# VH-VL binders against o27280: the designs that were tried, part 17

Target 1, 266 residues: o27280
Amino acid sequence: MDSMNVPEVLEIKRIVEESESVKTFIFSWDFRREVRPGQFVMVWDFRDEKPMSVSLIDPVRSEIGISIRRVGEFTDRVHGLSEGDLLGIRGPYGRGFELMGRDILLVGGGIGMAPLAALADEATARGMRVDALVAARTADELLFLDRLEAAGVNISTCTDDGSCGFKGFAHERLLTLEENHDMAAVCGPEPMMFQVMRILDERDVPAQLSLERYMKCAVGICGQCCLDDTGFRVCAEGPVFWSQELSRVREFGRYRRDPAGRRVPW

## First folded at step 1 (VH-VL)

Design bC8 (framework fv_bamlanivimab)
Fold by ESMFold2-Fast, scan of step 1:
Structure bC8 (fold): chain C 266 residues (1-266), chain A 119 residues (1-119), chain B 107 residues (1-107)
Amino acid sequence: as target 1 above (266 residues)
Amino acid sequence: QVQLVQSGAEVKKPGSSVKVSCKASGGTFSDYAISWVRQAPGQGLEWMGRIIPIFDTANYAQKFQGRVTITADKSTSTAYMELSSLRSEDTAVYYCARVGSYQDAFDIWGQGTAVTVSS
Amino acid sequence: DIQMTQSPSSLSASVGDRVTITCRASQSISDYLSWYQQKPGKAPKLLIYAASSLQSGVPSRFSGSGSGTDFTLTITSLQPEDFATYYCQQSYSTPWTFGQGTKVEIK
């Protein structure tokens, strides 16, 4: 039977406070169950289960990390936990990022930097040149800058309010960065990702994008995780998609669904 | 079913400020970007800036930087555009307009607010 | 800033005519182009978005085409209500910019 589909109860080994609203929870992990950047796990607090992206993958120390933003009841409870407390983890699930070429651009918004931080570690370990565009509303919400710097990443920042780096949105900053890359990886709010994807498509840079908002079911074959026109299911075929795949989805970046299933503009 | 209703015409003196409101009725206000576009008498359309409520931030055209402030109040589903240090060249009709995402078209427009700057 | 140039600035036409208006961007904007109609004393009305997609409720005699830098709005069989000023607009990058407008007048 596949052990990945049964929650394993793990002890919180270490907690890193990334910001006032974001914490990274670190666990010992048996790497006989492979984990790749861009994959997610289901986190179970013995009441509710929620999908979370893996933000640290360290097979040398036998550790994984998951970064969680405080946004509601479940995440508030998890943020109240301490080292030594227990959480259920099952997975990993989903497609991870694929690396190719010599250089990569990472574009992350808010908590979307979490899976990209794990990807940066792998890309630098492979000897790739890594440029990261880190975007947030304010300087206090920029995440993983110290980790990226320690990994040897070339960092550009932008904030909506101008409190750190370029004043404006990620796609506006990207337009001022002319350097070509062999590939890109993008994770953040869907409107940001759609704008970034279009610019990268025009520059002929193949991009992979992570659709975290769709991570609702980790068991695969789930109709609720379906994208328009393509029939792709995020939990089975995502959350990471190539821009070529997403360019055929009419809904991506333009609409979301309300509880009644109606299209609502972003 | 979504409609944008703007505040009434204003007559202002040079050096003063004006604050125009744009109230959305029906639909989901927080999911839409709201832009402000002005049109001087006999002239074309000029984009001033936009606010994206989901990101809680605004961007402005460079020529209005330092003079324009665009805000949104989700509780009243109302966007505002405040323009300070008014000059006679600011005499125009000011429109608010909704976008489906910040890269989509202006699909719903307010009726316009005439602002006249004269002594 | 991306500059949008429309051609012609004005044209005279009769009911039933085929009208074409062109719009040129100073750099590639992919398909981030919209067309608007404005009648005197009224707010603009969206006709076409994403270069070629017809807005709901807009008559099928309106169509858009183009990509990159060159775009066209076509009105087949012009109707009396179509005499108006037309604007193109790019939303590829901020600041969003409009063409100078094309006035379609009665012959």
Scores: ipSAE 0.005, ipTM 0.394, lowest interface PAE 15.9, mean pLDDT 81

Design bC9 (framework fv_bamlanivimab)
Fold by ESMFold2-Fast, scan of step 1:
Structure bC9 (fold): chain C 266 residues (1-266), chain A 121 residues (1-121), chain B 107 residues (1-107)
Amino acid sequence: as target 1 above (266 residues)
Amino acid sequence: QVQLVQSGAEVKKPGSSVKVSCKASGGTFSDYAISWVRQAPGQGLEWMGRIIPIFDTANYAQKFQGRVTITADKSTSTAYMELSSLRSEDTAVYYCARDYSKYYYYGMDVWGQGTAVTVSS
Amino acid sequence: DIQMTQSPSSLSASVGDRVTITCRASQSISDYLSWYQQKPGKAPKLLIYAASSLQSGVPSRFSGSGSGTDFTLTITSLQPEDFATYYCQQSYSTPWTFGQGTKVEIK
């Protein structure tokens, strides 16, 4: 009987509106239960349960934050909640990011910036120099710029449509940024992460990548968490992987699997 | 309820250093950050820096970088601000304040009574 | 550094008046803005945080509004104890910076 597998009903203490489509829900948290950047929780609205990365870890105020993008029925319902309302939280789950060296590069796409925002907080608290490349399809989808700047992070932006910062994809922008980092952390759409990983490998920068789309709570066996020939279970061994681990995964960046286990192109 | 109590007034010579203490009572010391803010006679408020005791890390305003050191002793629930190479322009009341000093930066809700530091020639 | 500019530097008002103080940031600070009240010889007191959130124990006649670069503190019905100096402060980026202050004086 694992206490982490039982949902705890928590009151929404505060809601931060990050964008038109993203809100951060803040809860009081007992830090006797350790939580690290890169870990996720299962959010339960008493009908459906979905995995969400922890985007704020604040032991000073005894709070955690969970950032949720409005993309469907579950998230639409959660976005309709107010401060004082209740949600079930289960976890944390997964392995978090590891920090090493003095300089870190963060590369985040869309909601993938959420776990990286928590990591930026820890890295800056440790005295590391933090550079962040924040990418999205449009300016309205860039997330956490205010929070990153408040933390002292050096920010570069990139939008597909050119509405903010560099016009183009994250990996194209990365080619124009300085190459001297002790490590990198990457989270966003899998095709973006694959291209970024290749560039970081060429620069000999060790990178950790978060495969958030494969986060699944598995009461039993969950086939969707399995990565092809390696046998990795993202919810057990991830969601954070080193680039060297992912270089052995034939599936990464090339195709996904549907609920029946069939391969589907990105 | 959290209360912050600061050490008493100091008179210092130019070139010396001063170390002001800020003792917290009530609540858990490691659950918040401590900012230091000064105010010269008849002037406005100036932030010097902060410490987050749980992370054992401090941040400073560039103006004071190299002259100010902010520390915390968790065992005595006391924060300290040491300012070196004192000049007459450092004559001010120095305040410590409880700060929400992580990513959402909500403000300084509990203040010490202030410590008058006079730098005489 | 982010520069905070308050307007006016001082004003004279009577009990019962509506008082408005403005604060402008040199760059966007989102809602990372607090308002403080300071009486002579005393430490500052937090009134408003996150631009518009009223601090516990602060009378409801105080309110804050704004986002980005332009912010306002309003006192809807000035009381005798409200004659003080008011400061805005950004916590968007270090160093935290304060406005120069607005002194609210008896008319």
Scores: ipSAE 0.005, ipTM 0.405, lowest interface PAE 14.1, mean pLDDT 82

Design bD1 (framework fv_bamlanivimab)
Fold by ESMFold2-Fast, scan of step 1:
Formats: sequence, C-alpha cells, structure tokens
Structure bD1 (fold): chain C 266 residues (1-266), chain A 119 residues (1-119), chain B 107 residues (1-107)
Amino acid sequence: as target 1 above (266 residues)
Amino acid sequence: QVQLVQSGAEVKKPGSSVKVSCKASGGTFSNYAISWVRQAPGQGLEWMGRIIPMFGTTNYAQKFQGRVTITADKSTSTAYMELSSLRSEDTAVYYCARDSGSYPEFDYWGQGTAVTVSS
Amino acid sequence: DIQMTQSPSSLSASVGDRVTITCRASQSISTYLSWYQQKPGKAPKLLIYAASSLQSGVPSRFSGSGSGTDFTLTITSLQPEDFATYYCQQSYSTPYTFGQGTKVEIK
C-alpha cells in the first residue's frame, strides 16, 4: 500500500477506559487498507512514534481501536488526550494471526490481551469455539473480560497475587484446563509465553505467539528488532511467530536486552 | 549476573525461632520468585515454600504450614525465611533459590545457611 | 503431593563410563522436570530443565530425556568432576518435590 509508510493524521473518535492504566483509542478507518488481528500500527504524537497492537477491528462501523497502557513518557502524553484530538497513524505492519480449525485457545497476559481481543472477535465471527485464559499480576490488570464475555468466549482467569481467579502463574492454571484445541494464540510477558508454548507443544497444539519488543523501525531496518540465532526481525517478520519457529530461539523467554544490548535475565 | 547471598550459620535451642536472610543482587528482584529449600545432614532436598516479592504472595509446603513464614523487603532486595518452634529435626542447611517466576527451574542458589538445633 | 522416586540410590563408576539415572513421578508432570548436581558442602547446580534442555554453561556430555512419568539423566563420558549427588525435581505443581538423590561414586 502507497499510504502505508506515511503517517495519516486521524481524529480520536472515542476513548474507552479499559482500566486505570489502559485506554483504547478508536479511529475511523478506511478498510481499503486491510488490517488483521496480530498486526500493529505506529502511533505518532508529533514528538515520538511507538508501535501499538490493533485491539479492535470493526469494518461494519469503519473503526479501528488501539489499546495503550500508561508505562512511560510517550504513553503518559497519549493518555492525556481527549476525543477530538489528533494522532498520527502509520501502518498496519507485521504478520497477523492465522485462524485454523474449529476450537481455539487464547492465552493473554496483561496488555497482551489487546491483540487477542481483536482475534477473539474474528474467531467468534467465523463460528469458532473460543476459550481464553486471561492472566495478570493483579485483578486490575485483567483486561477485556466484559468484551470477551459479550463475544461468547469461555473465560478462565489467573492472577499472581490471587486477587481474581486462580492464584499462581498462568502456566500452572493452563495445566488444569482442557487439552483439546486445534490451535492457540498467545501474547504476554515472554517468560509466560515460553511456559505456555511448552505445554501446548506437549499437547500437540500448534501455537502462534506475538512478540512486539525491541522495535525501533516498523520496516525492520534496525537491529533492535532482531532475535539472536535466527535473525528474525519482529517488526518485519513478526510480530506473530509459530511455536516451532520460537522453540529454536535462544533468547525467547530466557533473557531480554538492556539499552546497551547486554543480555539481562527476566 | 544474579547472586544470592545468605546470612551466616545459626545455633538455636529447641522451641526458639530462626530467621535466615537471602540478599539478591545483579538481577530484578521483584520479577522472580524466591524459594526456600532445606537439606538435613546426609539427606535430600526438601522444598519449604516460595514468595513472589512483587506482591508478597506466598506458597508453603503443608509440612511447614503454621511454622514457616517467608517475607521479602523489596527496598533491600532481601527475602527472609523464619522457622518457629524449632526441633532437633530442623537441623539442616537452608538454601534460597531463584524461581524465575514463569520457569520451572531454580537457576541461581544461595550458598546455604547451616542451622543447628541442640539442647 | 507428587512423589519423585530416583533409581539407583547410588552407583559406582569409572572415568569415561556412561552413567544413567532414572526418575519416576507418581503422576504425569509433562516435561516439568529439572536435574541438579550437588557436590559435598555446595549448593545444588541446575543441569537440565524442561526434561531435556541443557542449562547454559553445562557440558554437552549431560543430557536429559523423558516425559510424563519417566525421566532419565545421562552422562555420556564421566569426568572426575562429575562424582556428585544428582537430584530430579518436579515443578508441575506446588509443593515442588525432589527425588531422594543418586550418589555417583568413584569405583
């Protein structure tokens, strides 16, 4: 697409407060630019540009939604905006999720539920049976539960602190759930995703995992988007990867990189 | 690099309590769980419990429930294990170990703290 | 609680030998099985996690296999520094439990 690499200045049509720390910004969208669950856009506040997953895709209303968690200077500024204010949007970019089979498992942690919420909408619209494990550190970080319930999704919850649902780690909860899914989609903290991938591999369930870290450039030109050993560029070749691809990546789930590029354990 | 450094050896009388510390450095203390594992002389390893320091969330083995208390001080990156109503059978080396949160392994261990309970 | 049973409790071996240690869980634990090495007076050291994944810095002569209830640790060419006690551990559910240990002694 000719317009894909140039930011379009869009008016914020509606803002949904998802939690104290998360807002969904909704824009009118021309669906001649196809958007699929799992893709991201570059959000530009006329000072900085950051990648954000698409969390709502609604061709009927001609709307797209972008969910943003308040975690730093850029996101603090964007959270200060109101309906009618302007943001630059460039994209979409990246490989989206692929839906296969009849029964799908979604496993999301924190803001990782954002791209999975869009996927849930598409899967339920296709008549698939959707089970979701929604995990977070605390109850107030569990996102999109009402939206998932409205879509007919079968929901299980898990919090590290025990404030909602299962008390413990997401993978411990997953081990107590049904094993019969045709595919899975996973998005959240890398250590969580690695454990979930391990369980799904044992169950012979093909899984797609979304990695949106180390992004410096939406077109994949810079090395900060790369994973060790494979040379995968998250913004160009991802952010969605099959579990078979990630099982060979030494970095995945083991360590991250600091600003100097040094390996740091999770 | 992560290091776990434990407090020094203790000699205690039956019926007293002992509190062992485990100071973490080189990693993000709050992003991991800290488990406590003991080993009596000539015996195997026995898991006592864990804490997730970010939330103070604890899990204890049933054998120690009611006698063990695991706490953490995020400001000093230190985890503590307190064992009360000490018996001679509690004589052991007590280890802290990093449970990487979402991984089922102990990738870093403290050097161990010898606790001897004698009359 | 999940019970972990190791076999043998001890074995005698010579440098260069192939050594195998087995571990059995009282219920299926998938691949949530780690192997540790412990030398006298030292803390345990992680060798293998996820039943078969070699920990960074551990020599390639160590390998793990198995899933479900039956697991094996193999040392393909025993070295002098490998005389130690080895433990398996499940982390499928709390409480985490260890096998009783296998002591590998010099013949």
Scores: ipSAE 0.007, ipTM 0.537, lowest interface PAE 9.0, mean pLDDT 84

Design bD10 (framework fv_bamlanivimab)
Fold by ESMFold2-Fast, scan of step 1:
Structure bD10 (fold): chain C 266 residues (1-266), chain A 119 residues (1-119), chain B 107 residues (1-107)
Amino acid sequence: as target 1 above (266 residues)
Amino acid sequence: QVQLVQSGAEVKKPGSSVKVSCKASGGTFSNYAISWVRQAPGQGLEWMGRIIPMFGTTNYAQKFQGRVTITADKSTSTAYMELSSLRSEDTAVYYCATGPYDSEAFDIWGQGTAVTVSS
Amino acid sequence: DIQMTQSPSSLSASVGDRVTITCRASQSISTYLSWYQQKPGKAPKLLIYAASSLQSGVPSRFSGSGSGTDFTLTITSLQPEDFATYYCQQSYSTPYTFGQGTKVEIK
């Protein structure tokens, strides 16, 4: 809305180092502006603005957290900031995850665990049984394990290099896990999410998947907001989608789009 | 639209190693999972392992673990399969095969490389 | 490892015949099943993926069905170019495994 379109300049209250490449930036937040797991904010360093998923939602402390992986110039600058420094925050934007049933499976890859960590907190607070499959390239890149354990989440891990837990991909590990869940939530690299979605579809487990690539469309800075083969506007419906909506999308898992709207391979 | 071209036939002695190449062209190398499948004379197909260049990860069939090494060179769009400690039972045609990472099927195959192990 | 068993191992057929080949998995593989055709001296060609989806360019006389553990490949009106060996393959779990093959022979 109007009020959410204006960036609010907030002081970095606390910084948590999640890994060598990931930090969570914590801000005081006025919860009269509601935030739900699966939503994102625009982070402005007074030079560039980037969408970031909310990874901590704590109404008791009146705090939100935003987890950022160091991958380029913007994120390198933000990682150089200290407690007491300022960032602009706009939002929240997008539709959040919906919770239903008694048991939920979370499948997260890399930084994709960030929105799922917030969801785990909400699901646990509602008395749901939460199973999390946490995937990364190496053990050092597994995120939020201590936080998930403290919340009472049942954790399975997998790493591409076999340094922690199952050696292989998230979907390969998923094939060895128990099939009974009322729903699932998935966030990570799009090829991972596609494979996980197919397995969950076959198990008749409804899944919600978060597509970060379309977050910019919600704030008007993206050049392309439609999934071409379906003709619907991802930015209006996303970033969280039900698996049945994505099963018909030819681009899901194969291509993404650059700022000019051109197809870019994974 | 990817095409796979493999290196030529090889004759090896028992105990040696062989390294077969598979060059991809016409598409984005990193978008594809590249598997190695062998076929002994008159026998069926046997999956050995795969590499997914985008993630830099490999997976091997346990039967070949410790003897097979699959690698990829993104700069030349070439995958390699190296099999060590060769035995006469390793005589086979070795195929590289690929499909998009989101695909469960091999819709593109190399022409095959005959490897003969003889003493 | 998931074991794939095809039936029959071989069959003799004439042009125009309806041919059915079955494939059984040692455990449920949902619909993660592909069918391939292989002619002597050639690499395999994909016919069917996801148990029932026809690969582009493959004639409509080929069809696949099944889920779980039992799968069938059907050729409704066998043509001269269809005499070949057919393989099923599961992609549910690594290592990926193939059936032993079914040779479709003339006469």
Scores: ipSAE 0.006, ipTM 0.451, lowest interface PAE 13.1, mean pLDDT 83

Design bD11 (framework fv_bamlanivimab)
Fold by ESMFold2-Fast, scan of step 1:
Formats: C-alpha cells, structure tokens, sequence
Structure bD11 (fold): chain C 266 residues (1-266), chain A 121 residues (1-121), chain B 107 residues (1-107)
C-alpha cells in the first residue's frame, strides 16, 4: 500500500496524439503491480499532481497508457512534454470495472472513453461482444474510434453538432438503440451519465458508472472525494459504482459538493 | 472553433417581454451550462441565472425569479432567456456565456457577443 | 447572497507598471473565484479561474492568488492592451455574484 503512495519516476516512452486536446502518454510498467480498467493513477509533473484514468493496459508489451485532456495550466505543461521526458506516477487507485455476461454496452462521453477503451480491450480478450456508443461535442473530439474498430467493437457515434453519426446527445442516441445487453459501463460528464443511467435502469440493464467526482485529492483526503448522501468516497470506494448504488445518491447528476462539503447546484 | 451567437438588438415597451436567443456554433452544447449575465449602461456585470440543457435544470438569481425564464432547445443547440414585465431599468446588454458542467469551477470561458435590449415608452 | 467587493474602483497606471487589484468575499468561497477582463463594447474575457489558474491563451503577466475571502489579480508589466475593466466573480454558490469592477486607466 505504502509503495503505491510513493511516486515512481517514469520516462515517457511514446506519446499518441488522440485529438487536438487529448494525448495518451505511454510508459513501461511492471505488472507485478496489477492495473485494472477503471482504476486511476496520480500524475506528478514535479510541481502539481492530478488523477488520470488508465486508458491502455498492455501486459504483453509491458506498457500502460494515460490519456490526458488539455484543460488548464497543469495539463498544458504535461502536453508540452516530449518522449524521453519524466513524469511521476503513483497508484493505481480505486476499484476497477467488473465484467459479467456475454455482451457489454460501453457509453462514453469525451475523455470518458479513456477508461472504457481499456475495458473494451479486456472484454474483447474475454470473448465478450462489445458495443460502444461514443459521444462527443464534435467529430474531432471522438476518441479511440480506430482502436475500438481494430479490436472488433461495434461502434455507434453521436455528436452534439451532427458532424459524425447521430446529431444529439448520448442518451438521445441510446433511445434509438434497442439491443439488449447483459451489462453496461458508462463514463463521461455527470449529466450524460445520469440520463444514460435512467434509460438503462428502465431497461433493467445493470450498469457501472465511473465517477471522477472531485478527484483532486490524494487517497485519504475524504472531503474532496465524497458523494455525501451515503458518504461514499470516490478514491476509496470508487470511482466505479453500480447504478443501483448511485440511484440512492440524491445528488448524483444534480448537485456537487464544495470544499467545505456544502451542497451546491451544478 | 467554439462560438455563442446571440439574436439581434431589441426595442421594447414597458410591460412587454423579450426573448433573447443564444446559439452554440461549432457544436459545444454538450457538457455545458449556459449562464445569462446582463450589463446596464455604465454599470457592472449582473448574473441572472443558468440552465444545464441535458437536464433542463435552471437556477435564477432571486431578483429575477418570477420574471425570468431560461430554456434550451437541444435540437437547435440554442438557449433562450425570456424576461417579462419589462421596466426601463431592464435596459442593458444581455450576454450568454458557457459555464462548464464539471466537478470544479472553470469560470465562463466562452461568451456571446451580447444583445442590446432597450426598454422605452 | 455573497457580496464581492473590489478595490480600488479605478486606478491610473503607465505601461510597464505592476498593477494589483483585490477582491473580498462577504463569506468564505474557498478557491471558487474567476477574474474577467472587459474592454469597451466587448463581452468579458476569462483570465483566471479557480483563484490562481491561468486560462489558456492568456499572457503569463496575469496571475491570481488567494483563498477564502481575500483574492488578488496581479498584472506584472502592464501593456497597452491591458487598459480595461476587471471583474472578480464567485461560483461557490448561486446566485453567482460579480465585484463592482476595477477600471484600469491610462495615467
């Protein structure tokens, strides 16, 4: 446990440009430290650290990948790095996705496709049928389509502007998909996840949702990771939750918590 | 490229209502809230309210509650702000602004060009 | 409602000057504070979010600091394009509220 809390300084082996705003940083990894889809690591640039989901898990090549969206000063600095540069990585943290049944539906929005791409790899390796609904604001922000296609995943897309696939939001596209699945996994903005969860619940499809809520904290800083109605902590009990767990959290998709623990509307 | 494009200037009589539109150009209606902020001539910025289009969830400043209605049409990627029972002190430039629906505050990073509303008898 | 008070309401400065604007919240807002720049006839532009994070594309001469109730915007080497009105804004609780603005004028 303690070794996971000490950053390992790793060399950036390869960088993949996924889009104008997203890069995947690939590192050599010793798989004696197990990593599962749905887990995250803390990325340290020797000034600040941020939680990032693992998007590639490749034991054959002994590599992990971490996909990072450019959104502020920390991520701008990390995006400026090159192959051969160093980053601190500690983890993994959190519980990963659980797979069951023969078919799975993945619903990902934007960078939320990152942990789902790793899950798709594991599900296809297990012989499951994988259908993915990939949602983004524009075609340029759809992530991992080539990787998913190469893996044999059945892909549906939707964009807010209609630039690729269905014109509209993920939940609107989901309403036009009537296929039954043994389970679903969902990751993206909370409003998208809440709407998708409601539809899947009505269809009696058990779903796991990855909730990156307030993961600015290190493991053990309770206030930054709390969902509050039930006292769940994302970094300790999540980030992956079953839909039945989240349906009991009144605030999911409606309210957030400030640093003082007060409820504020989104 | 992300833009918010607002409807044109309006001149209204006291007691009437005005409905200002804000169209997301470049397809960034998803994952965002839209806030409405006004500015009277020579005055500062005043937040009126916001909507999260995916939910239809709205929040209004108490000063405007009962007179303001914010709506969204997802099929056209357009948010609307309707202000009723107009008074001369409602003369202002009205802005829509993108307010990211994220776990922490990102500020309002993309703004419409503004819509001048003049209330005169 | 949370009241935001800026100081000063206006200031005169020369190109190359260091300019400091302060913002005070009537109650603790943690780091949920943004700074905006507005030029005559234009919409506001986001400069700083989360009290100290520089918005992409904003020059590094702009910086923000503070937490709780007291916040500062600093411009280290004022340029001609920086003469504008600056606003702080809290997003800790609805209704969101702005400071009254600080006008930075040519000396």
Amino acid sequence: as target 1 above (266 residues)
Amino acid sequence: QVQLVQSGAEVKKPGSSVKVSCKASGGTFSNYAISWVRQAPGQGLEWMGRIIPMFGTTNYAQKFQGRVTITADKSTSTAYMELSSLRSEDTAVYYCARDEYQPYSYGMDVWGQGTAVTVSS
Amino acid sequence: DIQMTQSPSSLSASVGDRVTITCRASQSISTYLSWYQQKPGKAPKLLIYAASSLQSGVPSRFSGSGSGTDFTLTITSLQPEDFATYYCQQSYSTPYTFGQGTKVEIK
Scores: ipSAE 0.000, ipTM 0.380, lowest interface PAE 18.8, mean pLDDT 82

Design bD12 (framework fv_bamlanivimab)
Fold by ESMFold2-Fast, scan of step 1:
Structure bD12 (fold): chain C 266 residues (1-266), chain A 119 residues (1-119), chain B 107 residues (1-107)
Amino acid sequence: as target 1 above (266 residues)
Amino acid sequence: QVQLVQSGAEVKKPGSSVKVSCKASGGTFSNYAISWVRQAPGQGLEWMGRIIPMFGTTNYAQKFQGRVTITADKSTSTAYMELSSLRSEDTAVYYCARQDYSGYDFDYWGQGTAVTVSS
Amino acid sequence: DIQMTQSPSSLSASVGDRVTITCRASQSISTYLSWYQQKPGKAPKLLIYAASSLQSGVPSRFSGSGSGTDFTLTITSLQPEDFATYYCQQSYSTPYTFGQGTKVEIK
């Protein structure tokens, strides 16, 4: 028996509206169960269970935060909840980010900024210099800018529509940014992460990438969490992978799998 | 599977404008960018610009000096390229091409539209 | 703008030959290089992306290599359907630019 595999029913202590479509749900947390940036939890609304990245880790207040984007029936129900309502939480699960060096780069797209916001907090608390490239389709979808600024992070923005910062793709913006970082952490749409990884490889910057597409099972026995070429199980071995591990996976950034297991282009 | 189908050949007089269409079928039209690339007779390929149809956001090659306008109609899954103040040097086959979220490959192309500019 | 130069501009080859085409960028473009095949009267077809990655459905006799400024497309055993014009293209920065093309003709 592992207590991490049993949902704990927790009261929603506070809700922060990050955007029209994203809310952060904050819970009291017993830090005898360690939580690291890059790990996820299973969120249970007493009907359905979905994996969510931990976006806030605050041992001083004894709180964790979970940021949820409204995209379907489950997330619509959760967004309808109020402070004082209950949710089931299982976890944490997965491999977290590893911090190394003095200067780090974060590259996040959309909701992928959620685990990176938690990492930024830890890195700045350790006295590291943090540069963040925050990318989204529109300005309204850029997340955590105020929180990152308050933490002392150096922020660059990029939107596909040109509504804030650089106009174009995240990797095009990255090509114009300085080359000197000891490590990078990347989270966002897979095609964006693939391009960012290639630039960082060229600059000889070790990168960690959070692969969130298959977190359906909290334990690694679920076959749907498997990557084709290497046999990696995202639930057991991910969701965070080093760039050299992902460079061997033909599927990364080019193909995904539908519910039937067939390869489909992004 | 994605297919791009372009409008038919055009013959235009110098000083006029031409508007070429590119209708996408298969896939999600709003999930990729559409680029326009032209090729003069016996010459190489020249990138003109791109649009992200979801937002109408465009990037253009400077050499067209404000003569090119790229638009998209999401309701019909159709992208358009309009080139104004036509000169004989604009005689070319004009292609639309898909650029997915990865941002750097043109994996599906339209069949091309021949535009001839002659008096 | 990044200039792309191909070598040779044309070559004559026989079925079964090994064909090599070179592409040079005026500045470093990392691996942001694609190769296209174009037959007369047809749209270009993507063969290779990211300098060395084979596009789905493209025969394994095609391969790409290189990084930085110098790139190569190789066809290991030329087939009758391979007589075409080949173009390299950089996607490192806008405007995207193509090489002038290499015409592979039957000997």
Scores: ipSAE 0.007, ipTM 0.529, lowest interface PAE 9.0, mean pLDDT 84

Design bD13 (framework fv_bamlanivimab)
Fold by ESMFold2-Fast, scan of step 1:
Structure bD13 (fold): chain C 266 residues (1-266), chain A 123 residues (1-123), chain B 107 residues (1-107)
Amino acid sequence: as target 1 above (266 residues)
Amino acid sequence: QVQLVQSGAEVKKPGSSVKVSCKASGGTFSNYAISWVRQAPGQGLEWMGRIIPMFGTTNYAQKFQGRVTITADKSTSTAYMELSSLRSEDTAVYYCARGVDTEYYDSSGFDYWGQGTAVTVSS
Amino acid sequence: DIQMTQSPSSLSASVGDRVTITCRASQSISTYLSWYQQKPGKAPKLLIYAASSLQSGVPSRFSGSGSGTDFTLTITSLQPEDFATYYCQQSYSTPYTFGQGTKVEIK
């Protein structure tokens, strides 16, 4: 009898519109079931079930938030829901981020800012100095800037097209930022994370990276999320990995898998 | 590489039922939606329904609701489509196809297809 | 159900031609549209997904564009192996629906 493996039917308490394509759904949560930044839950609309990162953890209000990008039929249906509607939530799953030291750098790309926003809240609450590099293709894809600012985070932005902040990629912007951090946490597209990891390794900054690769494994077939060469299972041993662990994965940042399972260069 | 292999051609009498199989090999089975799409002679493609084997979740086109049943056996990586109360208008090639779940990727469509199963309904 | 309408229903072309096929959805489907190629006696083959993303292994002469209700498949330099029937398909909502098909024939 594991309560984590049985969906709880929860009422949508609030919906925050983060962008045209992203909404955060907020639920009451019993914190006797611990949830940490970097973990994910399975969201069930009574037809389909999908993994979603936890983006808000608020023990004071007894709430969690789950940020969902609109990318298809399931997420379009969920985006059509209103306060008072019901969703099934199962979990949490995966290992979360670990905090150490006094200073942390967050590097997030697009929806990858969702788990990092929760981490920023925890790091700030612990009295850490938090610097965040928020990256996206365009200004409209930058997420959680107001929330990060309200938490006292030092924010730098970059967009590929130059529509907000530095014009360029996250790793290019990172080269212009302060080098002294006790740790870093990174979440976003794998090519971005690979380049960022290389820079952080050269600076001797230990980094944790969140891989939400092939999230289908989160629905109970963890072995199919395996990273080659290491045998790591993303849903069981991840999605958060130390950079030291990922440096041993031949495919990280070099190849992706298309829906057919074929290697495709980034 | 992913491969979908379907059962062989069938000739059926009106009013009977047919059950077509689709065995997946290579790659993952449970995590991808398996759709059934038919094509009558000289006609276009018609979606019948899908299953997500991991959950047993099914969706059917209204036209086939009540006559079609799609199932999956995860232990053998095999999906099935059973169509009952057959009519001559059900004569078609039936395809299984692996759907790309757009919620996990910024992508859609059917990336792998079975070879097709010809079903002929005649008296 | 979302209706998908292709135009033209058929066209005649020569090797080296630029071929354009259009697809219209009865309601907005964002970019949830795929294009398939089918040769006689064969299963369809995915060419384009998410309106504009080229499927791995598909030649770069194939491209897709559009959003909302209007979509286009373009073949920039038609090759002998490209004579086939092409279908669009929406994946925005079930039931998934296909266009009626466009047959690309030799002149």
Scores: ipSAE 0.000, ipTM 0.441, lowest interface PAE 11.5, mean pLDDT 81

